# Designs tried in a protein design chat: miniprotein binders against b1l550. Part 263

Target 1, 279 residues: b1l550
Amino acid sequence: MRLPEELLERARDIHSEAPSHRIKLDRVGSFGLKVPVEFKGFLLLAEADVWVSLPEGRRGVDLSRQVEAIYELSNPPKDPFSLCREAAISLLEKLNYADSSGVSIRFDAPLQDGESLKYYGVEISSIASDEIINKIRVEILGMTACPCTAELIRAYKSSEIAATHTQRSLGILEVSTKAEHPDPDKLASIIERAMSSPLRTYTKRPDEGGLVIRSLSNARLAEDVVREMIHLFLEEFGHLPEDTHILAAVRSMESVHMHDIYAERSFSLDEIRKEISSH
Key: E = the ipSAE of ESMFold2; O = the ipSAE of OpenDDE; V2 = 0.75 times the mean of E and O plus 0.25 times the DockQ between their complexes.

## First folded at step 20 (miniprotein)

Design zc8 (at its last look DockQ between E and O 0.99; V2 from the best seeds 0.83)
Fold by OpenDDE base, look of step 20:
Structure zc8 (fold): chain B 279 residues (1-279), chain A 89 residues (1-89)
Amino acid sequence: as target 1 above (279 residues)
Amino acid sequence: SEFTVEAEINGVRIRIEVTVNGREIRITVTIEKDGRRIRFMYVITDPEKLAKYLEEIERIIKLFGVPPEQVKRLIEEVRRLIEEILERL
C-alpha cells in the first residue's frame, strides 16, 4: 500500500524542522548496504556505509537520498575505489545542508594462487568536505617463523635448517591520503613479502615443503615484519603526499602461546623519512 | 612542467591543476558551486591509468550539473596538454 502523495503536502517535513536540542551530528547515514562492484574481472557484492554530517538546526537527514546516491553510481557496477570517491562527492552535492560526507566499502579481494584463489580483506573509505581524504585498509594472512627458537635449536643441535615454531600472522596496512586510494594488490604484496612466507590455498607436497623451508630460512619477529612492511611501503609509495598517514601492523597468532603478539607503527611520510635520515 | 585549466559554467567554477614531474602526473581538481569548495587529487605514476582518472574527473564534474559536452571539451583539453608534455620528455 502506497499512501497518497497528496498527504506529503499536508504533512510537516520532520527532517527540516528544528531539533529539540541544537546539536550538530558528525555522521548520520545508512550502514550495511550491499552494493555490486567490479574488481579485477570479478563481480562482487560489497558492504557499504554512507553518511553525512547534520547541522544543529536540522532535525534529520534525508536518508533515502543517501541510498539513492550510491545506487545510482553502482549501476552498472564499477571499481569500488571510483565508486567510493564519486559517492562521497555526490552525497555532499545532493545533501547541501551537510558540510561533510563519507563512504566506506568492504569486501574480500580475490588473489590468484596458482589454479586456486586466496584473498585479502579490503576496507576503503572517502571522507569529503572542503577536501577529500581517501583511506584504505588491507588485511592479509601470512606465515611467520620465530628466529629466537630457531637460534636456540641451532645452538643445541647443529643443523643447516633449524626447526622453529611457525604461526599464521595477520598483516595490516592502513593508508590515509589526499591522493587516490593506493593499489590494494600492491599493499597486499608488501604485507606478504614482509612475512616469512605467504599462505597458499592449494599446495602440492613438494610446494608445501618448499613453503615451509622458505619460512624457516626467513624467520622474522613480529617487529621485523612491521619494519619490513614500512621499508617496502616507502619504496613503492614514496610518491604519495608527505602528509599521507600510514598504520603498519601485524597480529601474530603465536603457536606456543594462548595469546597473540601484536606490533604496530603509525606515522606520516614526512615523519618517517626524517626518522630514517637521522640514522 | 605545470599548467592550469579553468572554466566557469552555469555558476560552477572548475580548476584543474596539473604538474608533471618525469612520469609522475599530479592532478588537483577544485570545484566551486554555491559557495562550497571541493578539492581532490590524483598522483599518477602509471600513464596507462591517466585515461581512467580523467574519465572519473569527467563523471565527478557532471555530478555538479555541468553539461556533458562542456565537460568533455574541458577534459579533452587537459588530456591534450598532458600528452604534449609527455611527448617532450
Scores: ipSAE 0.826, ipTM 0.939, lowest interface PAE 0.6, mean pLDDT 93
Fold by ESMFold2, look of step 20:
Structure zc8 (fold): chain B 279 residues (1-279), chain A 89 residues (1-89)
Amino acid sequence: as target 1 above (279 residues)
Amino acid sequence: SEFTVEAEINGVRIRIEVTVNGREIRITVTIEKDGRRIRFMYVITDPEKLAKYLEEIERIIKLFGVPPEQVKRLIEEVRRLIEEILERL
């Protein structure tokens, strides 16, 4: 059922009224939208959140206009990073009472894995005000092999047994910058290269053996992985603005423990360069 | 090398500042309409992506109501100036 449009002329404009309590709100929006995106030739269904700030003198946000804005930009489906940045700007321009806007988009990014596919997690956001802050978080699983246990076993058997415990580890890179979002495939690659070996969707026995041998030959502590991620990140993305902020982290699901190991480092490009230059 | 392109079209002020250092291209865009200013930037290290980001800038400027043909000419001027600088390097 559709109500007559003539009612709009007679009804109070509730959202433009002053509220009973004049309090600014930081984020008012629509969360959990399904939005089609095109990523590296794949058509994906992403989840999006959209919001704007609400000044203390305005009672409500025109929520349907928020939703309309992002869906207009998503047809036809396009690159999720462009969509995120453009939608954040569009919201701020179209909802002129807001002093800031934000968009987040989440999807599983497909990655070619031989004759198959694997996926890694991506969440991006763009927050617009006088300037735009772009944030990306990439999460991908890899394999780690414990160097401490490997050394103990080597000493016990005088290198007759090349063994240690291996486990899945979740690598995380999160970048906040004024520049465009970094390429998620490059971030995922940095994480995987920092691990003892990558994980595969499936392997046949000879390939499986090779993967395990690679991990044993490249044993790394969670701390080693985080340090390597930072090193590789600086090589690839050292050109970003100096106030770019990064979080590098690993959560390792240690196969011989009842609990996980976690390591992380947060830094700005300015901070880490000064730290490295002092040595 | 660096340059700036400015335009004012239908009450929308546009400023595009470009710095080229070797193969790194930094583009900062400032758009001002109705007393509101927004600034965003790109740091392009892969010259093959230049066209992609210039097209995005074009789409963003059009969101502010600037006629498409005028936006296209502005972006074409920016591209030509970048390409001329890159040729000298």
Scores: ipSAE 0.734, ipTM 0.915, lowest interface PAE 1.2, mean pLDDT 90
ESMFold2 (binder alone), look of step 20: mean pLDDT 85; pTM 0.842

Design zc9 (at its last look DockQ between E and O 0.96; V2 from the best seeds 0.82)
Fold by ESMFold2, look of step 20:
Structure zc9 (fold): chain B 279 residues (1-279), chain A 89 residues (1-89)
Amino acid sequence: as target 1 above (279 residues)
Amino acid sequence: SEFTVEAEINGVRIRIEVTVNGREIRITVTIEKDGRRIRFMYVITDPEKLEKYLEEIERIIKLFGVDPEEVKRLIEEVRRLAEEILERL
């Protein structure tokens, strides 16, 4: 049922009133929106959150304007990174009482894997105020092979026995920067190259054997994986602003243990360069 | 090499600063409307992406409700100057 539009002139504008308790809110918005995006020729259904800050003197946010801001920009579907940055600015422009706005977009990114596809997790955000801060988190599974067990087995009998336990490990790179979002495929590649071997959608026995042999040649501790991720990140993205912040982490689902192993390091580009240059 | 393009369109002030250093292109955009300033940047290491981000900047400026033809001319000027610098290298 549609009500007469002339009522808008007679009704109180509840949202523009002052609240009973004059307290600023940091994030007020619409969460869990379904948004179509286009990524590398694929049409994906992403999940988005949109929000703005709410000053102490304003009772409510114009929620329909928030939804309109992102949906107007998502038709036709486009690159999720452009959508994220543009929507954050659009929110701030449309909701002029806010000091800041934010948008997050989450999706599974398809990645070519021989003749088939695999995927990795992507979450991006853009926070707009006087400046725009762009953040991307990439998560991808790889394979790790334990160097400690490999060395013990070698020492036990002869160098002809090559064995160790292997397991899935989840690699994580999270980047927060004033520059545009880094290419997610490059971040995923950095994570996979830091592992003992990538995971494949499927393999036949000879290919599976080759994958395992490669992983044994690149046996790595979780700590080694994190260090290698940082090294590779600096090679690829050292040009980003010095105050760019990075989190590099790995969670290894150790096949011979009842528990996971976790390693992480957070840093800014400025911080890590000083650390490396000193020793 | 560097240049700056400025414009005022329908009361919105726009400043686009471009620095080209080797194959690295840095673009900083500042938009001011009604006393609020918004500043964002790109650090482009693949020149093929320059057009993509110029198109994004055009779309962002249009969000401020300004004459789209004037925005198009502003972006065309930025593209022309950037391409001239890249052509000399």
Scores: ipSAE 0.729, ipTM 0.915, lowest interface PAE 1.2, mean pLDDT 88
Fold by OpenDDE base, look of step 20:
Structure zc9 (fold): chain B 279 residues (1-279), chain A 89 residues (1-89)
Amino acid sequence: as target 1 above (279 residues)
Amino acid sequence: SEFTVEAEINGVRIRIEVTVNGREIRITVTIEKDGRRIRFMYVITDPEKLEKYLEEIERIIKLFGVDPEEVKRLIEEVRRLAEEILERL
């Protein structure tokens, strides 16, 4: 049943009324939308959040306009980065009472692994005000081998390849910049290269053996992984604005402990360059 | 800046500034409408991405309700000037 549109003329506009308490809200919107995106030749159904600020003098946000803004831009499906940026801007234009807007899009990104697929997690965000800030978070699993146990075993038994415990580790790169979103495949590659070895969805026995040997030959602490991620990031993305903010982190699901090991560094490009140049 | 293109279309002021640092092209877009300003930036290291981002800028400007043909002309001017720069690099 659709109510007669004539009722809109008789009904109070609740959203435009003054609130009982004149308080600005930072974010009001719709969370957990599903939007189609095109990514690397895949049509994916991504999760999306859309929001705007609400001034102190307005009771509510026109939520329908927010939903319209992102879906108008999602047909036909496009790359999630363009969608994110365009939608954030469209929200500010359509909701002229807002001083800021934001869009977040989440999906699992396919990554080719021989004849199979692996994946990494992606969260893309754009926050618009007088300026637009683009944020991307990439998460990918890899494998780490412990150098401390390897050294202990080497000292105990003279072997060319020291045995050690291995575990899955989650690498994280989060980048916030005034430039466009960095390439997520490049970010994922940095994380994988910073670990002892990548994970594989499908391996033949010789390939699996080679993967383990590579890991053992490239044993790294969680701390080593984070430092390597930062190093590789600077080589690939050193052209980004100096005020670009980065979080590099790893969560190692340690096989010899009941708990995880976590390491991180948060920094701006300007800050980290000064730190490295001082050594 | 290497060049700046400016236009006012139906009360919307658009500024596109292009700067070059080595092989890096930086595009800064500023849109002003009804006393509001929005600024966003692209940093292009791969010339093949230039067209993609110009198309995006065109779409973004159209969100402000400006004449599509005027926007197309503006973007074509930016494209022409950017291509001239790329030929010199």
Scores: ipSAE 0.818, ipTM 0.934, lowest interface PAE 0.6, mean pLDDT 92
ESMFold2 (binder alone), look of step 20: mean pLDDT 84; pTM 0.828

## First folded at step 21 (miniprotein)

Design ga1 (at its last look DockQ between E and O 0.97; V2 from the best seeds 0.86)
Fold by ESMFold2, look of step 21:
Structure ga1 (fold): chain B 279 residues (1-279), chain A 94 residues (1-94)
Amino acid sequence: as target 1 above (279 residues)
Amino acid sequence: GEIRIVVEIEKDGRRIRFMYVIVDPEKLEKYLEEIERIIKLWGATRIRIVVEASSEEEARRLADKFRELAERLGYDEIEVTREGNRFTVEAERE
C-alpha cells in the first residue's frame, strides 16, 4: 500500500523544527547501508555509512535525502573511491544546513593469488566541509617468523637450517590526506612485503614448503615490520601533501605465546621527514 | 611525471576545495571525469582549477581540457592564466 503524497503537505516537518535543547551534533547518519561497487572488474556488495553535522537550530536530519545521496550514485555500480568522494559532496548539497558530511565504504578487496583469489580489508572515508579529507585503512594478513628463536636454535646446533615459530600477523596501514585515496593494492603490497612471507589461499606441499623457507629467511621482529612498512610507504607515497597522516601497525598472533604482540607508529609526512633527516 | 590539481567549487557563497596528486598517468582520465561529476553535483556557479605538472606542455594540455570542460558545462566567463608550469582556470556562471 502506498500512502497519498498529499499527506506530506499536511504533516508537520519534524526535522526542520528547533529542538528543545539547542545542541549541535557532529555526526547524524544512516549506518550499515548495502551499496554495490565495482572494483577491478569485480562487483562487490559494500557496506556504507553516511552522515552530516546537525546545527543546534535543527531538530533532525532528512533521512531520505541522506541515503539518496549515495544510492543515486551507486547505480550502475562504480569505483568505490569515486563513489565515496562524490557522495560526500552530494550530501552537503542535498542537506545544505550541515557544515560537514562524511561517507565511509567498507569492502573486502580481491587480489590474484596464483590461480585463485585472496582478499584483504578496505575501509575508505571522505569528509567534506570547506575541504575534503580522504582516509583509507587497509588490513591484510601475512606471515611473520621470530628472529630471536631462530638465533637461539642456530646457536644451539650451529646448523644452516633456521627454525623458529611462525604465525599469522595482521598488517595495517591507515592514511588520511587531502589528496585522493591511495591505491589499496599498493598499500596491501607494502604490508605484505614488509612481512616475512605472504599468506596463500591454499598451497600444495611444495608451495607450502617454499612459504615456510621464505619466512625463515626473512625473520623479522614486529617492530621491524612496522619500520619496513614506513620505509616502503615513503618510497611509494612520499608525494602526498606534507600534512598527510599515516598509521602503520602490526598485530602478531604469536603461535608460541599466550598473547599477541602489537607495534604501531603514527606520523605526518612532515614529521617523519624531519625525524629521518636528523640522523 | 607528477600532476597536481587543486579544485575549488562554489555555490551560494559556500566553497569546497579538494585536490589530486596524480603519479599514475593511467588514472588521469578517471579523475578528470570525477572532477566534472563533482562540479555538476555541487551545481557550482564558480570554479577555480589550478594545474601543475612536470612540464609546461603537460600543464597546458590539462588546463585546455579544463577550459573545454567549463565551456561544455556552460560557463560564460572563462579565464586561463599561467605562472611557469602552473595554470589556473577560473570560470563563473549565474
Scores: ipSAE 0.817, ipTM 0.938, lowest interface PAE 0.8, mean pLDDT 89
Fold by OpenDDE base, look of step 21:
Structure ga1 (fold): chain B 279 residues (1-279), chain A 94 residues (1-94)
Amino acid sequence: as target 1 above (279 residues)
Amino acid sequence: GEIRIVVEIEKDGRRIRFMYVIVDPEKLEKYLEEIERIIKLWGATRIRIVVEASSEEEARRLADKFRELAERLGYDEIEVTREGNRFTVEAERE
């Protein structure tokens, strides 16, 4: 049932009224929207959050306008990075009382794995105010082999390739920058290269053996993985602005323990360059 | 070569700045199109675009593209200034 439009003339605009308490809100919006995006030739259904700030003198946000803003830009489906940036700006234009806006888009990104697909998790965000800050978080699983156990086994049996425990490890790269969003495939690649080996969706017997041997031959602590991620990141993305902030982290689901091993480093490009140069 | 583009758009005294750092030439056209869409979407009355490239020639070419963009979008006052390999395109409309 649709109410008659004439009723709108008699109804007060609740959203535009002064609130009982004049307090600014940082974020007001719609969370858990579903929007189509085009990513590397795939049409994906992504989850999206949209929000704006609310000034102290306004009771509520025009939520319908927020929803319209992102859906107008998502038809036809487009690149999620462009969508995110454009939508953030559109929100400020459509909701001119807001001094800031934000958009977050989340989906599983397809990654080619031979004739099959694997995936990594991605969250793309843009926050607009006087400037636009773009944020991307990539999470991908890899495999790590423990070098400590390998050394113990080597000492015990004198094997060229020492057996060791292996486990799945989650690698995380989060980047916040005033530049455009870094390439998520490159970020995922950095994480995989920092691990002992990548995971495979499916393996033939020879491939499976090779994968395990590779892991054993490239045993790494969680700490090693994080350091390698940072190193590879600097090589690939050293051109980003100096105030770009990075979180590099690994959660290793250790197979010999009931708990996980976690390691992380948060840094700006300027900070880490100074650190490396001082050594 | 690396291309840096800083865009400032203004409407009714409100300014938004955003930036691209392009190392892959194949992405350049995509971002140029995006910048155009953003300018249109915002309804900017004033734009300032700073481009920096590895060579003066490349920077000039980009500046020319942005000049042409400003002209196409109906901006009346367009000024292009140079400092080394950095060009600034400023445009205003009523």
Scores: ipSAE 0.818, ipTM 0.934, lowest interface PAE 0.6, mean pLDDT 93
ESMFold2 (binder alone), look of step 21: mean pLDDT 84; pTM 0.853

Design ga10 (at its last look DockQ between E and O 0.97; V2 from the best seeds 0.86)
Fold by ESMFold2, look of step 21:
Structure ga10 (fold): chain B 279 residues (1-279), chain A 94 residues (1-94)
Amino acid sequence: as target 1 above (279 residues)
Amino acid sequence: GEIRIVVEIEKDGRRIRFMYVITDPEKLEKYLEEIERIIKMWGATRIRIVVEASSEEEARRLADKFRELAERLGYDEIEVTREGNRFTVEAERE
């Protein structure tokens, strides 16, 4: 049953009333929306959150207008990065009482892996006010090989054993910038290239052997992976605004331990350049 | 070389500023289309677009594209100014 539209003239507009407690809220929104996106020819179902700030004098947010802001931009499905940036601005236009808006979009990005596919995690956001701040987080698994154990085995008298422990490591790059979102494939590539070897969806025995040999030939501490990620990031994205903020991290699921190893560095482009130039 | 585009849109005294730093020329058309959609979505009565590129010719060509965009969208007062490799396109309407 649909109620008569004339009732809108008789009913109180609860959302536009003043609240009993005049307290500003930072984020009021709709979380866990399912939004279709198109990424590299794939139609994906992404998860999105949308929100706005709520001034102290307004009781509630018209949540249906928030959903409209992102919904109308997602039909037909389009690039998730454009969707994210455009929706953040649309929220401020549609909900003009808000000082700021935000949109986040999460999806698994497909990546070609020989004749097959693998994936990596992507979360993007756009926060709009008098300016727009764009953030992207990329997470991808790789393989690391421990150089410490490799050196001990090499030094042992029967050193013809070319071995060390290997494990999955989760690499993370998170970038917050005033410029458009960095290309997620480039971020994923930086992470993979910093590892001892990429992971495969599957391999045949000859390819598996090659993968292991590559990892042993490129043994790296988690700390070295983070440093390499930073180096490669600066080569690829050094053109971004100086106040761009980066987090580079690795969580290594060490195969010989009951616990994980974690290494992390946060920095702005200006900060890291000053640090490097001082050496 | 890189292209820098800074867009400011305004309606009813409210301004939003956003930017692009483009190093992949294949993405340029996509971002121009995105900028046009945002200008229309905001219902901007005043826009200011600053384009900077590695060469004056490249920056001028981009500024011309934004001037044409403003004309297509019905802006009345369009001004293009230059400072080196930096062009500013300003437009307004009622």
Scores: ipSAE 0.829, ipTM 0.938, lowest interface PAE 0.9, mean pLDDT 91
Fold by OpenDDE base, look of step 21:
Structure ga10 (fold): chain B 279 residues (1-279), chain A 94 residues (1-94)
Amino acid sequence: as target 1 above (279 residues)
Amino acid sequence: GEIRIVVEIEKDGRRIRFMYVITDPEKLEKYLEEIERIIKMWGATRIRIVVEASSEEEARRLADKFRELAERLGYDEIEVTREGNRFTVEAERE
């Protein structure tokens, strides 16, 4: 049932009224929207959050306008990075009382794995005010082999390739920058290259053996993985603005323990360059 | 070569700045189109675009593209300034 439009003339605009308490809100919006995006030739259904700030003198946000802003830009489906940036900017235009806006888009990104697909998790965000800050978080699983156990086994059996425990490890790269969002495939690649080996969706017997041997031959601590991620990141993305902030992290689901091993480093490009140069 | 584009748009005293750092030439056209869409969407009365490239020639070419964009979008006052491999395009409309 649709109410007659004439009723709108008699109804007060609740959202535009002064609130009982004049307090600014940082974020007001719609969370858990579903929007189509085009990513590397795939049409994906992504989850999206949209929000704006609310000034102290306004009771509520025009939520319908927020929803319209992102859906107008999502038809036809487009690149999620462009969608995120444009939507954040559009929100400020459509909701002119807001001094800041934000958009977050989340989906599983397909990644080619031979004749099959694997995936990594991605969250793309843009926050707009006087400036736009773009944020991307990539999470992908890899495999690590423990070098400590390998050394113990080597000492015990004198094997060229020592057996060791292996486990799945989650690698995380989060980048916040004033530039456009970094390429998520490149970020995922950095994480995989920093691990002992990548995971495969399916393996034939020869491939499986090779994968394990590779892991054993490239045994790494969680700490090693994080350091390698940072190193590879600097090589690939050293051109980003100096105030770009990065979080590099690994959660290793250790197979010999009931708990996980976690390692992380948060840094700006300027900070890490100074650190490396001082050594 | 690396291309840096900084865009500042203004409407009714409100300004927003955003930036691109392009290392893949294939993405350049996409971002140019995005910038155009953003400018149109905002109805900006003033735009300032700073481009920096590895060569003066490349920077000039980009500046020319933005000049042409400003002209196409109906901006009346367009000024292009140069500092080395950095060009600034400023445009204003009523």
Scores: ipSAE 0.807, ipTM 0.931, lowest interface PAE 0.6, mean pLDDT 93
ESMFold2 (binder alone), look of step 21: mean pLDDT 85; pTM 0.858

Design ga11 (at its last fold request DockQ between E and O 0.97; V2 from the best seeds 0.86)
Fold by OpenDDE base, fold request of step 23:
Structure ga11 (fold): chain B 279 residues (1-279), chain A 94 residues (1-94)
Amino acid sequence: as target 1 above (279 residues)
Amino acid sequence: GEIRITVEIEKDGRRIRFMYVITDPRKLEYYLEEIERIIKLWGATRIRITVEASSEEEARRLADKFRELAERLGYDEIEVTREGNRFTVEAERE
C-alpha cells in the first residue's frame, strides 16, 4: 500500500527539524548494502556501507538519497575503486549539509590459481571532505614454516631440509593514502611472497610435495613475514605520498598451539624511511 | 615515468582536493575519465588541475588534455601555467 502523495505535503520533514540536542554526528548512514561491482572480469555482489556527517542543527539524514547515490553509480556495474570515490563525491553533492562522506566496499576478490580459483579479502574505502582519502585493506592466506623447530631438527638429524611444523597464516596490508587506491592484486602478491609459500586450491601430490618443500626451505617467523611485507611494500609502493599510512600484519594459526601468533607494524612512509636510514 | 595529478574542485565555497600518482601509463585514460565524471558529479564551478611528469613534454600533453576537457565542459577563463615539469590548468564557469 502506497500512501497518497498528498499526505507527504502535510507531513513534517523530520530530517530537517532541529534536534533535541545540538550535537554533530560524524557518521550517519546505511551499512550492509549489497551492490554489484565489476572486478577483473567478474561481476560480484559486494557489501557496502555509505555515510555522511550530520551537522548539529539537523535532526536526521535523508538516507534514501544515500542509497540512491551509490546505486545510481552501480548501474551498470563498475569497478569498486571508481565507485567508491565517485559515490563519496556524490554523497556530498546530494547531501550538501554534510561536511564529510564515506563509502566502504567489501568482497572476496578472485585470484587465478592454475585452472582453479583462490581468493583474498578486500575492503575498499574513500572518505571525502576537503580532501579525499582512500583506504584499502587486503587479507590473504598463505603458509608459514617454523624456522626454530627446523633448526632443532637439523641439528639433531643433520638434514639439509629439516622437517618442521607448518600452518596457515593470514597476511594483512592496510593502506590509507591521498593517492588512488593501491592495486589489491599487488598487495596480495606482496603478502604471498612474504610468506614461506602460497596456498593452492588444487594440488596433485607432486605439486603438494613441492609446495611443502618450498615452505620448509623458506621457513619464516611471523615477525619475518611482517618485515618482508614492509620491505616488499616499500619497493612496490614507495612512490606514494609520504603521509601514506600502512598497517602490515600477520596472524599465524600455529599448528602446534591452540592460539594464534600475531605480529604487526603501523607506520607512515616518512616514518619508516627515517627508521631504515638510521641503520 | 611517474605522473602526479592533483585536482581541486570548487562549488559554492566548498573545495575538495584529490590526487593520483600514476606509474602505469595504461591507466592514464581511466583516471582522466574518472576526473571528468567527478567534475560533473560535483557540479564544480571552479577547477584547478596540476600535472607533474618526468618530462616537460609529457606534462604539457596532459595539461592540453585538461584544457580541452575544461573547454568541452563549458568552462571559461582557462589559464595554463608552467613551472618546470609542472603544469596547472585553472578554469571557471558561472
Scores: ipSAE 0.829, ipTM 0.939, lowest interface PAE 0.6, mean pLDDT 93
Fold by ESMFold2, look of step 22:
Structure ga11 (fold): chain B 279 residues (1-279), chain A 94 residues (1-94)
Amino acid sequence: as target 1 above (279 residues)
Amino acid sequence: GEIRITVEIEKDGRRIRFMYVITDPRKLEYYLEEIERIIKLWGATRIRITVEASSEEEARRLADKFRELAERLGYDEIEVTREGNRFTVEAERE
């Protein structure tokens, strides 16, 4: 059912009025949209949020225009990173009363795992104003093996056989930068290489045995994992702007405890370089 | 070597600046195409694109691509300036 367009000439433009309370708003938008994206040959249905700032003198946001803008850019499906950056610009252009716009896109990224696939979590955002700030968060599970228990068992049994508790650990890298979004596969790789061992979708027993042996031979504290993630990140992404901000973290679901262990470090590239060079 | 591209787009006195730090040459065309799309999405009447590379030759080739892009998009007052390995392409239209 469609109302006559002639009514638009008679109706008040509610959105352009001043509000009863003149208070600026930081984010007004549409959250939880489903948008198609294409990532590494996969067609995915991603979740997206879009928003703009709203000045104190404007009552409302043209919400249908926001939704229209991102769907126009997502048809046909395209790379989510390009979509994110372009949509942020398009929102500011279409809603020119706003001082800033934002777009976030979330999806599970496929990752090759032998003859099978696994996945890791990706959330990207772009915030546009007089500049564009791009943020990416990747999360991937790996395995950690406790070095303290391994050493006690080695010493106690006087044996070359290493044994310890192992657990799933969630590694997190979050990067906020004025440059383009870092490659998510490289971030995921950094996290996995910092762990004691990657997790696999499928193994036969000899491969599974090898995986466990490697994890025990590469036992690491959660703190060690975070430090290794930072080291590897600097090797791969040290070229980013100096004010790039990073969060590196691990949440370890310790198999012998009722609670998790958590370690994190946030820093800018400038800060961490000064810290490392001072020692 | 890395390539640094800084883009400034302007319409009606409102400017947006964004940048790329490209270390994989295979991604260069991907970002050039994105920059063109962003210029169109904004409806920019003035653009300024600064390119810096590890060699003058590489930077010049990139600047030529942006000059050609500005010509293709209908910009009339295109100026290219150089400082070492850094080139700036400025263009306007109305």
Scores: ipSAE 0.838, ipTM 0.942, lowest interface PAE 0.7, mean pLDDT 90
ESMFold2, look of step 21: ipSAE 0.835; ipTM 0.941
ESMFold2 (binder alone), look of step 21: mean pLDDT 86; pTM 0.867
OpenDDE base, look of step 21: ipSAE 0.827; ipTM 0.937
ESMFold2 (binder alone), look of step 22: mean pLDDT 86; pTM 0.867
OpenDDE base, look of step 22: ipSAE 0.826; ipTM 0.937
ESMFold2, fold request of step 23: ipSAE 0.822, 0.019, 0.824; ipTM 0.937, 0.137, 0.937
ESMFold2 (binder alone), fold request of step 23: mean pLDDT 86, 86, 86; pTM 0.866, 0.866, 0.867
OpenDDE base, fold request of step 23: ipSAE 0.829, 0.827; ipTM 0.938, 0.938

